# VH-VL binders against Protein STK_02290, part 2

Target 1, 225 residues: Protein STK_02290, of Sulfurisphaera tokodaii (q976g0)
Amino acid sequence: QEQLVAVNELNENLGKVLIKIARDSIANKLGILKINLEDYLSSLNDPILNKKGLAFVTLETYYGNSTSLRGCIGYVEAVAPLKEIVSKAAIAAAFSDPRFPPLSKGEFDNIIIEVTVLTKPQEIDVENRWELPKKIKVGEDGLIVEYGILYSGLLLPQVPMEYCWDEETFLAETCIKAGLEPDCWLNNKVKIKKFQGIIFREEKPKSEKILIIKPSEVKCKKEEI

## First folded at step 2 (VH-VL)

Design a08 (framework fv_acimtamig)
Fold by ESMFold2-Fast, scan of step 2:
Structure a08 (fold): chain C 225 residues (1-225), chain A 123 residues (1-123), chain B 106 residues (1-106)
Amino acid sequence: as target 1 above (225 residues)
Amino acid sequence: QVQLVQSGAEVKKPGESLKVSCKASGYTFTSYYMHWVRQAPGQGLEWMGIINPSSGSTSYAQKFQGRVTMTRDTSTSTVYMELSSLRSEDTAVYYCARDQYDYVWGSYELDYWGQGTLVTVSS
Amino acid sequence: SYVLTQPSSVSVAPGQTATISCGGHNIGSKSVHWYQQRPGQSPVLVIYYDSDRPSGIPERFSGSNSGNTATLTISGTQAMDEADYYCQAWDSSTYVFGGGTKLTVL
């Protein structure tokens, strides 16, 4: 029946293919590469890439000794094969993230591409909302906050590691991401979901070396201060 | 093969209520949001609201707030749109349409549409 | 509040390029989708995310979006392209449709 990509099915070689899909999809949109994207994706016949999957693509501008966020878009519903989701997310991260102007051709060689493949989000079951921080683990879990249809926010598992947040701060920041007050997670009408993931990242722009990163391995940026 | 099949045409009197159904097949019903859009004769498309079939959560266009209600039945993969206090101006074709969810920037495309339900409101 | 403006009609000769505009304040910062509707039929998605084509939509359909104007372009226009075309964008609180453009091919 329905097949979903498991995080542990993904190895370094598949991670390289996912990064290549993201890079080629963006290059095609910029006119750097001239391909028929549908034919390109159809040529990828790996059974794992043809299973439904969930993924985010993150783009960062590379300055040699530092990076800055340039785009980040993804999908948390298993509605299409992983190869198609990564392609769509890459294009959306480059051209449709409203926080940033569309990626220009001149930026293509100066961005790092990161693909995070996600497990299916699960609503956190608690009797008392004050227990929510105890049901979340920084270094393992990403969070989703939903309030009705129009208010939603997601933070990937590496985000609280990068910013040195504890679980309560992580909940508050995800509420803010959703456009809600920091204590939104105490409201019974707000849904809190968690998920896990694995990260594939270019070592530097267009690098042949693709890093496999577990969220727990992400270094706290605050330790540099 | 994605398919959205709507209920048949209806004739209503002013002040009555309307309930249109949209039965989904060919995909996982709870994985996609569903919208309702209407079109008055010779006029353009007008968005009415959205429902999450998994949770039952809804959001309505301001113009219809207080008159529209959207619900779903997961056992039959069906969404419903009810519109109360009908006026002659509510004469329109009503469409359901499937949405590819993306909550990062709130950008959604309507990739499959039902065949439409013509509702005529006249005294 | 947020309004998308389209010309009510556009006319082109067969084989020529048709362009349909969709005007909105700072629309280039939004994602625009385009729908085709033939008489008596349901709308069909022909362009999404400003410039992407769904499977099955001919390559002669293309789109762009910058500044205050999004544009649907149909090259080598055919009689079968005669239809109403609607642009659509998300504004924080609602879906917004343009008024629609009737494309005539003659």
Scores: ipSAE 0.006, ipTM 0.455, lowest interface PAE 10.1, mean pLDDT 86

Design a09 (framework fv_acimtamig)
Fold by ESMFold2-Fast, scan of step 2:
Structure a09 (fold): chain C 225 residues (1-225), chain A 122 residues (1-122), chain B 106 residues (1-106)
Amino acid sequence: as target 1 above (225 residues)
Amino acid sequence: QVQLVQSGAEVKKPGESLKVSCKASGYTFTSYYMHWVRQAPGQGLEWMGIINPSGGSTSYAQKFQGRVTMTRDTSTSTVYMELSSLRSEDTAVYYCAREDYGDYLSGWFDPWGQGTLVTVSS
Amino acid sequence: SYVLTQPSSVSVAPGQTATISCGGHNIGSKSVHWYQQRPGQSPVLVIYDDSDRPSGIPERFSGSNSGNTATLTISGTQAMDEADYYCQVWDSSTVVFGGGTKLTVL
């Protein structure tokens, strides 16, 4: 019944607001900013931000001409308004990603914040599972692989672009991400879902310039032999 | 004209291995999946497996898992089906068939090769 | 494993309508394809996606698919239509054929 935020409703100005929500939420948790977070989010009354949404927040440590992953957490269930989801994902990416220690005050000025807003994942139904690669488009779709309760993996739409994968390789790598064999997508007990997204990213730490990146715009990068 | 031309008839002894070829022409070889289907004398069609000629990915029917191997050679637009540990029950006509498809992506077989008769006897 | 059931044989007089059934659990949710095989020849596609005809297949061939049964219908049956007919579906990552129906035109 309740509407979800559509990717095409999001423009540069809303992207700036989403990045600001992420940055302010982290700063508040670090004690750099002193706000009542609930009041802060309640003051944001944009109709689009009050629709339920799905988002990942990615943090990267900035080194000038290079970056490295520092945290990444998101939500793929429509449980709260987009503004709340981005705030929660930002805090979780900074402090609750088990791959990394909690973000420190000293790191705050040296991270790039990226917000990816997702469409609702939809299961891909096929009679012939060998046609799954034809139902997926690299440069447009992200993938989720689910098998029972224990096995799940997600790759954002920009990932296969960066690694120069085709659709079949993308399926195989998402199976591996889920902890399954590369051909897991041929097993009819494995659920394959696809989603789309739009990426908002700081050009550099704390930059007022926010980049809007469509997954199709991410250039294929190959190591030089 | 889309055509599939298979290798000629073979006579094998139990325990030997079979290798049948199927040469494709008249279309882009790597754009369509290829299937192998066999038919024992007086019996129905039995699916053996599928190969993606582009990447070489395969999957096989459970009954043939472990003794069938499908490969392709993109330079000659040819697919191959090898079946090992032959028994008299493997006597059959072996077909290759191209998978064509429409909007539903639930493919059908068109065309079929002419078939390769394989007789396994001692 | 998924099973398609066909009658082993169907007999019709020339000019009459032949119907060949293909039974499968919830087959109406699947796309059914039909092949004709004359003695000593390779199978030939006669119907795809339940009811579509390939170029060159006569209009007297038609198909339907609903519930648990798909049907191949041949109206005005001719002697040249004598053949074995096979239905085919996909069940996940595997291809399933029916057992085949021998059509006799007497």
Scores: ipSAE 0.189, ipTM 0.679, lowest interface PAE 6.2, mean pLDDT 91

Design a10 (framework fv_acimtamig)
Fold by ESMFold2-Fast, scan of step 2:
Structure a10 (fold): chain C 225 residues (1-225), chain A 124 residues (1-124), chain B 106 residues (1-106)
Amino acid sequence: as target 1 above (225 residues)
Amino acid sequence: QVQLVQSGAEVKKPGESLKVSCKASGYTFTTYYMHWVRQAPGQGLEWMGIINPSGGSTSYAQKFQGRVTMTRDTSTSTVYMELSSLRSEDTAVYYCARSYDILTGYLDEAFDIWGQGTLVTVSS
Amino acid sequence: SYVLTQPSSVSVAPGQTATISCGGHNIGRKSVHWYQQRPGQSPVLVIYDDSDRPSGIPERFSGSNSGNTATLTISGTQAMDEADYYCQVWDSSTVVFGGGTKLTVL
């Protein structure tokens, strides 16, 4: 009954609001900001923010000329309003990503926050599993690999662009992310889903300027000098 | 704030079935997995299974496969655990507990919030 | 099936350090969580991901995990710490608990 947030409904002003929700949620958990988070979210009355949405929050440590991944968590089921999903994903990325220690107060001013809003994932239908690389497009699609009800792996659409992967490598790396062998996508019991997205990113830590990035615009790292 | 509230104590006879509820409040019900864990008198904690409240998908410990069923009602933010063909060894306190959403491909989460427990006594 | 082994009981005098072990094959390759259960109460998470403390848990609780043994350490032990302590891991798609350790403060 509720429609999902469509990526074409999102503009620069709304992107700034999503980044602000993420930053304020983390600041509140660190004690930098003293708000009642439930009241804060309830005060956001934009109709788009109150529609169900799917989103990931990515945190990167900023070193001036380079960044490194510091956390990345999100939701791929339409379970809550976009404003709540972004808040929860931000907190989870900062404090509950098992790859990293919880974010410290001293790091807050040195991280870049990125919010990716996703389309609904759709299972890829193929007669022959070897056709799967032809059904996905690096620069457009993110991937989900599912095996059983608890194990899954997801890679956002910007990831294969950043690492200069082709479609077959992208499938293999998503299998590895799920804790499976790199050829897992050849197994008929493994589900492969694809989705698209739009990216909002701080230009630098706490910047007023928010970038709107399409995955196809992300530069391959091998092009850097 | 965040709370899991379980249904009250039950007294059952062998061969009957049990249905315990766990009502979530203070968070978005569908963003955390829910587990059921039991504890027989004077014994340790025993995991029974997990439910994804969003999709309704379940996975059960082998010992309980065929006897346990976990369901949810998103309109009331409630998870249910049904255990059939009760025997005296099923006398225990039954807990619900939540863990973070594992959809990112990590299966290693702690149980950060627990219900108060439901005492179930099975005797003839 | 994967098994976690804990001592059944540990005794310590008030103010001293208590250590509770959790043994498992290559447990150092897993994330270990620790729960405290006081008499008549629900379990409470005291350590997650080997060594991290949830908000509200005193700094005197610490954890480590290496090789075949994970350890929960409670420094400056108080009477209120008297409880059962359980370690927990995931083994594939199942949750495994240790048998529990009763901590007695004399």
Scores: ipSAE 0.000, ipTM 0.465, lowest interface PAE 12.0, mean pLDDT 86

Design a11 (framework fv_acimtamig)
Fold by ESMFold2-Fast, scan of step 2:
Structure a11 (fold): chain C 225 residues (1-225), chain A 126 residues (1-126), chain B 106 residues (1-106)
Amino acid sequence: as target 1 above (225 residues)
Amino acid sequence: QVQLVQSGAEVKKPGESLKVSCKASGYTFTSYYMHWVRQAPGQGLEWMGIINPSGGSTSYAQKFQGRVTMTRDTSTSTVYMELSSLRSEDTAVYYCARDTYYYDSSGYYVEYFQHWGQGTLVTVSS
Amino acid sequence: SYVLTQPSSVSVAPGQTATISCGGHNIGSKSVHWYQQRPGQSPVLVIYYDSDRPSGIPERFSGSNSGNTATLTISGTQAMDEADYYCQAWDSSTVVFGGGTKLTVL
């Protein structure tokens, strides 16, 4: 087996390269950039980028003071080097997210690109299902819920931070995301997996400044009563 | 170089059971879902179901639920499709096809089939 | 149950553009993939994710998908393009194929 990318070995410089890979892959697909993508990726010789990795690419439309989700696709199988996974995820997020129409050339300069690099998901094994909330940490873990082959849902580690969820709510929401009832995590036939991640994000569309965000640093937004 | 090699043609009688194999090579067997698709003579493609070779979990098209069983053997990188209570209408070429898949924010989505087995012709007649 | 509708046959002269449609309710919100199948052979992926071409597939093959119709377009059609063409999408918990279109180049 080839060595997998660890999130703690990624620094700001590598984060900038990952964002550039995502940006250039989308630009090439839109005809804004004319490159041979295989040659481009082959030219990237950093040993870390050539390790197998897992990543999501998120695109947000930028409105100056606010953003809205425009696409989000990722891979959680260690089948290709991180550089190739980020390229593939970026293209999929821009053109193949079924929630949105394909990204147009006119939108390219108005999207923020975010890359989340993940650890390999691992099944949480418990004898008593009521222990599951104690095996999960909001601000550290993302979750995957699987029931059979057709019911699955994934929430990135920053999601429960954004929505101010506790661990039990996080489990319930991931069940709902999988198309299951909110108490699905109590069912012994439902598989619960957890993973960690690190986020690299453009400050503004096409910004040279790349933010490094740990999920625990994402601010909880409380609803006004 | 991905290869999917299926077992040879079979002739069956109505009421018998069929078991077709698909041996995979050239990639990590447990990293990709495998589908089974059939095609009756002169007809279109019909999806039968999907198997995760890692854990062995399966999902079948409603039409075949109760008659089809999909299994795998990780030691030989082989998936199997069994179809019971055969009828003449089951005469078809049976294909295995390797999925590519991704997680979106909502979970796994079936992608597309870049790699197909060569097909196994099954004739059901009396 | 979700249904993808294709014309049963399309005929074009060599060098002309062939257009094959795949109709489905709100299909533009789904990803559509296209397969070419010659008699006695396995299907071959020619377009994936609406418009992307696999390595080895000629540039004359292109695709689009919007509203209720996805389209496979073959420009400068050649005799070797004679085949059955199938569109494919995922709906809910099922892979759905179109009924297939026989392309004749005469």
Scores: ipSAE 0.027, ipTM 0.580, lowest interface PAE 5.6, mean pLDDT 87

Design a12 (framework fv_acimtamig)
Fold by ESMFold2-Fast, scan of step 2:
Structure a12 (fold): chain C 225 residues (1-225), chain A 126 residues (1-126), chain B 106 residues (1-106)
Amino acid sequence: as target 1 above (225 residues)
Amino acid sequence: QVQLVQSGAEVKKPGESLKVSCKASGYTFTDYYMHWVRQAPGQGLEWMGIINPSGGSTSYAQKFQGRVTMTRDTSTSTVYMELSSLRSEDTAVYYCAREVYYYGSGSYYTDWFDPWGQGTLVTVSS
Amino acid sequence: SYVLTQPSSVSVAPGQTATISCGGHNIGSKSVHWYQQRPGQSPVLVIYDDSDRPSGIPERFSGSNSGNTATLTISGTQAMDEADYYCQVWDSSTVVFGGGTKLTVL
């Protein structure tokens, strides 16, 4: 009964709208745009964007020939329509990612915005925990590790591609992200969930060109830098 | 200044193995991915695979998986492409081509090839 | 799997505009690059990221990409532009080339 956005419902035009929502939400908080955000979101009446959805927004500082992470926040519970989730995630990525200072007005024209829309996470059930690496696929799946109420970690599907991890390393790194030991995935009290996603990304800052990227299309970082 | 120089033409018999080299100069060899692309006589360009000269990691086109091996030697700034179990359909010009590489977060498989090597003609006949 | 479709040949008179199409499902969401190949020579990059021109490539060359079609446009076509032209994208960590278009200048 959850009316969740399916990844295959999203096309280039919807991806452009999602990026625009993220860009305009950040601009509004910076005072670059002066809009009533609630009215703005209410004016977006596409049926797909009004379905509940899960999304992350990633911001990267653009240097012409390279980028660096500037913020990344998202939501994995279907609590609001996709349009609202993207808006909230964009604002949080820009101003509330504890790894970085709040985004300044002067940075706005130099960031690339990326929106990853996720499928609903599903727990991976195995008879033998050593089978877990065979039940996940780098380039397709993102992972969530949960242990009790206080320990959880999530890595997006593009992350293991970016770092050239295999499936076992991906499990270990997600355990570490959750604040657990790297072999946490062998503990039957730890829940491992997987999900898929689709990436919409500005080609360059404020680009009208929006790329649709599969997680498998993410390139390894070079090892010498 | 940036230059890719490939090994000379080869004549092979069916069942043999091929090894083509591509020597890079004029840039930091390990900063750029290298691709291999072939072209059969009168046909189009066919991608074979990619190698990261820094770590040596590779990815091959499905059609060539199991037959192709790409390696590199950082001391000579050279990449190699080996193709085994040769058949007459492998007659082609084989090119190496440098991929533009972006440093940092958000690097994607969206890049282009510049420059290309001069090509190595390989003829497979009995 | 992913397929790029190009016309096999295009003919144009000297000084006229040549247009070469590259068709692909949702290609407008991908970055398209174009290569020129003269007989007996290696390919040369003429357009990258849909519409950007490398240093040394004449302004006569331009590109666009939207929906299901990317286009290479050569204005004021010259005899030296006679060549095979290939479009290229990435799909699922795989490089995909179009079948190539032979441009003939009248």
Scores: ipSAE 0.012, ipTM 0.563, lowest interface PAE 8.9, mean pLDDT 88

Design a14 (framework fv_acimtamig)
Fold by ESMFold2-Fast, scan of step 2:
Structure a14 (fold): chain C 225 residues (1-225), chain A 119 residues (1-119), chain B 106 residues (1-106)
Amino acid sequence: as target 1 above (225 residues)
Amino acid sequence: QVQLVQSGAEVKKPGESLKVSCKASGYTFTDYYMHWVRQAPGQGLEWMGIINPSGGSTSYAQKFQGRVTMTRDTSTSTVYMELSSLRSEDTAVYYCARGEYWGDYFDYWGQGTLVTVSS
Amino acid sequence: SYVLTQPSSVSVAPGQTATISCGGHNIGSKSVHWYQQRPGQSPVLVIYDDSDRPSGIPERFSGSNSGNTATLTISGTQAMDEADYYCQAWDSYTYVFGGGTKLTVL
C-alpha cells in the first residue's frame, strides 16, 4: 500500500544513513567506490528507507570558512522508496544540474552533502486568494507553484528563512521561480501547494557528524549581517 | 560488548591461498561495515578492503584487486577474507575491524591473525 | 596515491605534553582518526573525526586538524601511553594510514 515517509519517523541515525546513500551513490558513479549500486540499495533493509519518499540533495563546495552551491536536484513524486530517491537525487545533483558542470573525482572530498526529506505536497484551497499568505508559515512550509503544463517552481522550506522573506514575499518569489509574475498567486488558475521537510547535513566534507536542521532553525541572513 | 574473534595463525607456501574468518558478536552484524587491514612485521597498517555484511557488497584496495575476496555468512555473523597467489611479502598480521555504517574509521578490532608465507 | 606523513619517533618526559603530527596535502578538509597500538596488541581508536574521544579514552588525549597537518596531543603523558600511534584518513580511492609514530616516555 501507499505509505509515505513521515518527517517524524526520521532520526539522527536514519539521517546519517541517507547522507551515506547520497555520498556512496556519487562515489560509485565517479568510480571511487566499486560496487553494484542496485545490490547496495537492496542491502539497505530499514523499513522506513523502503517506504516511498520525496527528497532533494544539495551539494556545496567547501572552502573551510565558507561554502558555495554546487548542485541541487530533487523529486516530488512518490514513485520509489526513499533510499532509491535519495540515490537518484544525489547522482542528478552531482551530474545533471544544468547550472553546473558534472562533478569531478577531485571535488568529491571537498563537497558538503545535504539531504532534505519532504512531506507530500498538498494544494492550498482558499475561497479568496488574498488569504493564501495566512495559510503558509515561513519556517515550516516549502512551496510549489504550478500553472498549466509548462510553468512550475519549487522553493524548499529553508529558502525563505535564509532570505528573510515573509509569507507574501515567499509566494511572490515562488511565482518568479516558476517563470511567472510575482502576483501569480492571485490568479485562480495557478495551483499553490505546500509541504514540510527535515534537513540532514554533513558538518564538513565526509564528516560522521550529521546535523539535523529544522527549517525554523535556519537563521535569517539579516541577523548574520 | 562488541567482540571480533578471528581464526588462528596460519603457515602457507608461496602460491597457496589464505582464508581468515572474523566472528562478530555484541551488536547487530548487518548494521556495520567490516574492513580488513594488515600489518607486515615491524611495519605499519595497510587497508585491504571493506564488505557490507547486509548485502555482501565489497570494495577492495587497488593493490589487492584480483587477489582478494571478502564474503560473509549472516547466520553465523562471520566475515571472511581470502587472499590468493600468496607471496613472501604477504607475511603479516591480518585484522578485521568494524566500520560504523556511516563511519570512515575503525572502532573495534579483532585480535589479529598471523599469516606466515614461507617455503 | 594520497600519503600521510608521521615522524617515526617522538620522546617525552613523564608528565609533559607529547605532540604527534600527521601531514597530508589539504588534510584539514578531511576527517582524521588516531589509533594507539601497544606491542603485540590490536590497534585501539583514541580519537575520531579530528577531535572526538571514544568512551573510555582519557581526557588528556586531544586532536586537531587544519591546513596540511593533523595533530594528536597527549597532555600529562604517562608511561602507559608508550605505544605506536597511527593517523588515518579517507581519500577518494582508499583508506590511508600514516607510517606510525613510536612514542617513548622516558
Scores: ipSAE 0.000, ipTM 0.429, lowest interface PAE 17.5, mean pLDDT 87

Design a15 (framework fv_acimtamig)
Fold by ESMFold2-Fast, scan of step 2:
Structure a15 (fold): chain C 225 residues (1-225), chain A 119 residues (1-119), chain B 106 residues (1-106)
Amino acid sequence: as target 1 above (225 residues)
Amino acid sequence: QVQLVQSGAEVKKPGESLKVSCKASGYTFTSYYMHWVRQAPGQGLEWMGIINPYGGSTSYAQKFQGRVTMTRDTSTSTVYMELSSLRSEDTAVYYCARDYSSGWYEDYWGQGTLVTVSS
Amino acid sequence: SYVLTQPSSVSVAPGQTATISCGGHNIGSKNVHWYQQRPGQSPVLVIYYDSDRPSGIPERFSGSNSGNTATLTISGTQAMDEADYYCQVWDSSTYVFGGGTKLTVL
């Protein structure tokens, strides 16, 4: 109902604030920062941060020359201001991602935080489902697949870049992510939605240097034989 | 190197207005909140308010509400603190200070601006 | 309104440990930051988030915070540590400073 945050109004300076919100929210939960989180978020009065937004927070363990995934949770419904969504996603990524144990206080200084802010997902309208690969663009779009109330899957726009997928492979992999067969996108009862995003990422743990990454800039992970 | 450089000392009469500037350098100006804190001669530190240089949003201590106005100019990386209806008890050194954690504490401070209010 | 209480003065001999308390109701649930102010100079952050040190602050400075008291500890106190020390917290809608403690190194 309120205007949504637009990706093009987010610059490096605002990206730094979003990373700080994620850092402070996790630190609060770990007991490093002892604040009333609701009061903290209420004190942040930037107009952009008070628009409703959609975001994912990704945490990676830093090893100097490499990283490994440590948590990733996000929200794709505009139910709260961007500042609240980033805070909530950060806490969930650190403590509620079922693939990983809860983040410990000792890990806090060794994780990289990445915030991806999303546009609102829009259903792709096609008469012929064989046209779906022509309506999405690897390097620009993320995808959501939905089938009924039981099956849903989402892949962020950087994912097909990392894995060197084309558009048809991207559709198939998102079907698999939803728990469906790879050709699920041909079924007219399956909803396919696309969205765009912008990525803000710490260069290294707690770095003041925040990288702005467009999905199209993500390097393909070439397979080795 | 982070630096905050404030305007020079001022002498004012009761009822006048004060406007102090604080020019930031050595970091991204809009990434950090800026506080204003004052200190009366021989007394402790007193928080006046905070400004977000990105959007210009402000929050003031209750004691100064209605008398203080904080603004910024992003083109010159400068914040301003204006205090109206000056009284003798407003005699103090006024500091700007950068917020380290987006509204939590001050990590770098300006050199201070001495303002004397006397008849 | 939230109030922080500090002793007005603390005296210590060179090389001894100085401790400066900061009292507040349930202060252990708040983040405490500590500032050093030498005469005629601006405050300098010496401890943040209860116990963390900014780059450039000597290891002899440490902090703790639990219950109703936060403490700044300076081990091996030097003449250069002579200053006023202020604790600070954020209390929901405002920043609160303690009254300050004058540390004398004699």
Scores: ipSAE 0.005, ipTM 0.439, lowest interface PAE 14.7, mean pLDDT 86

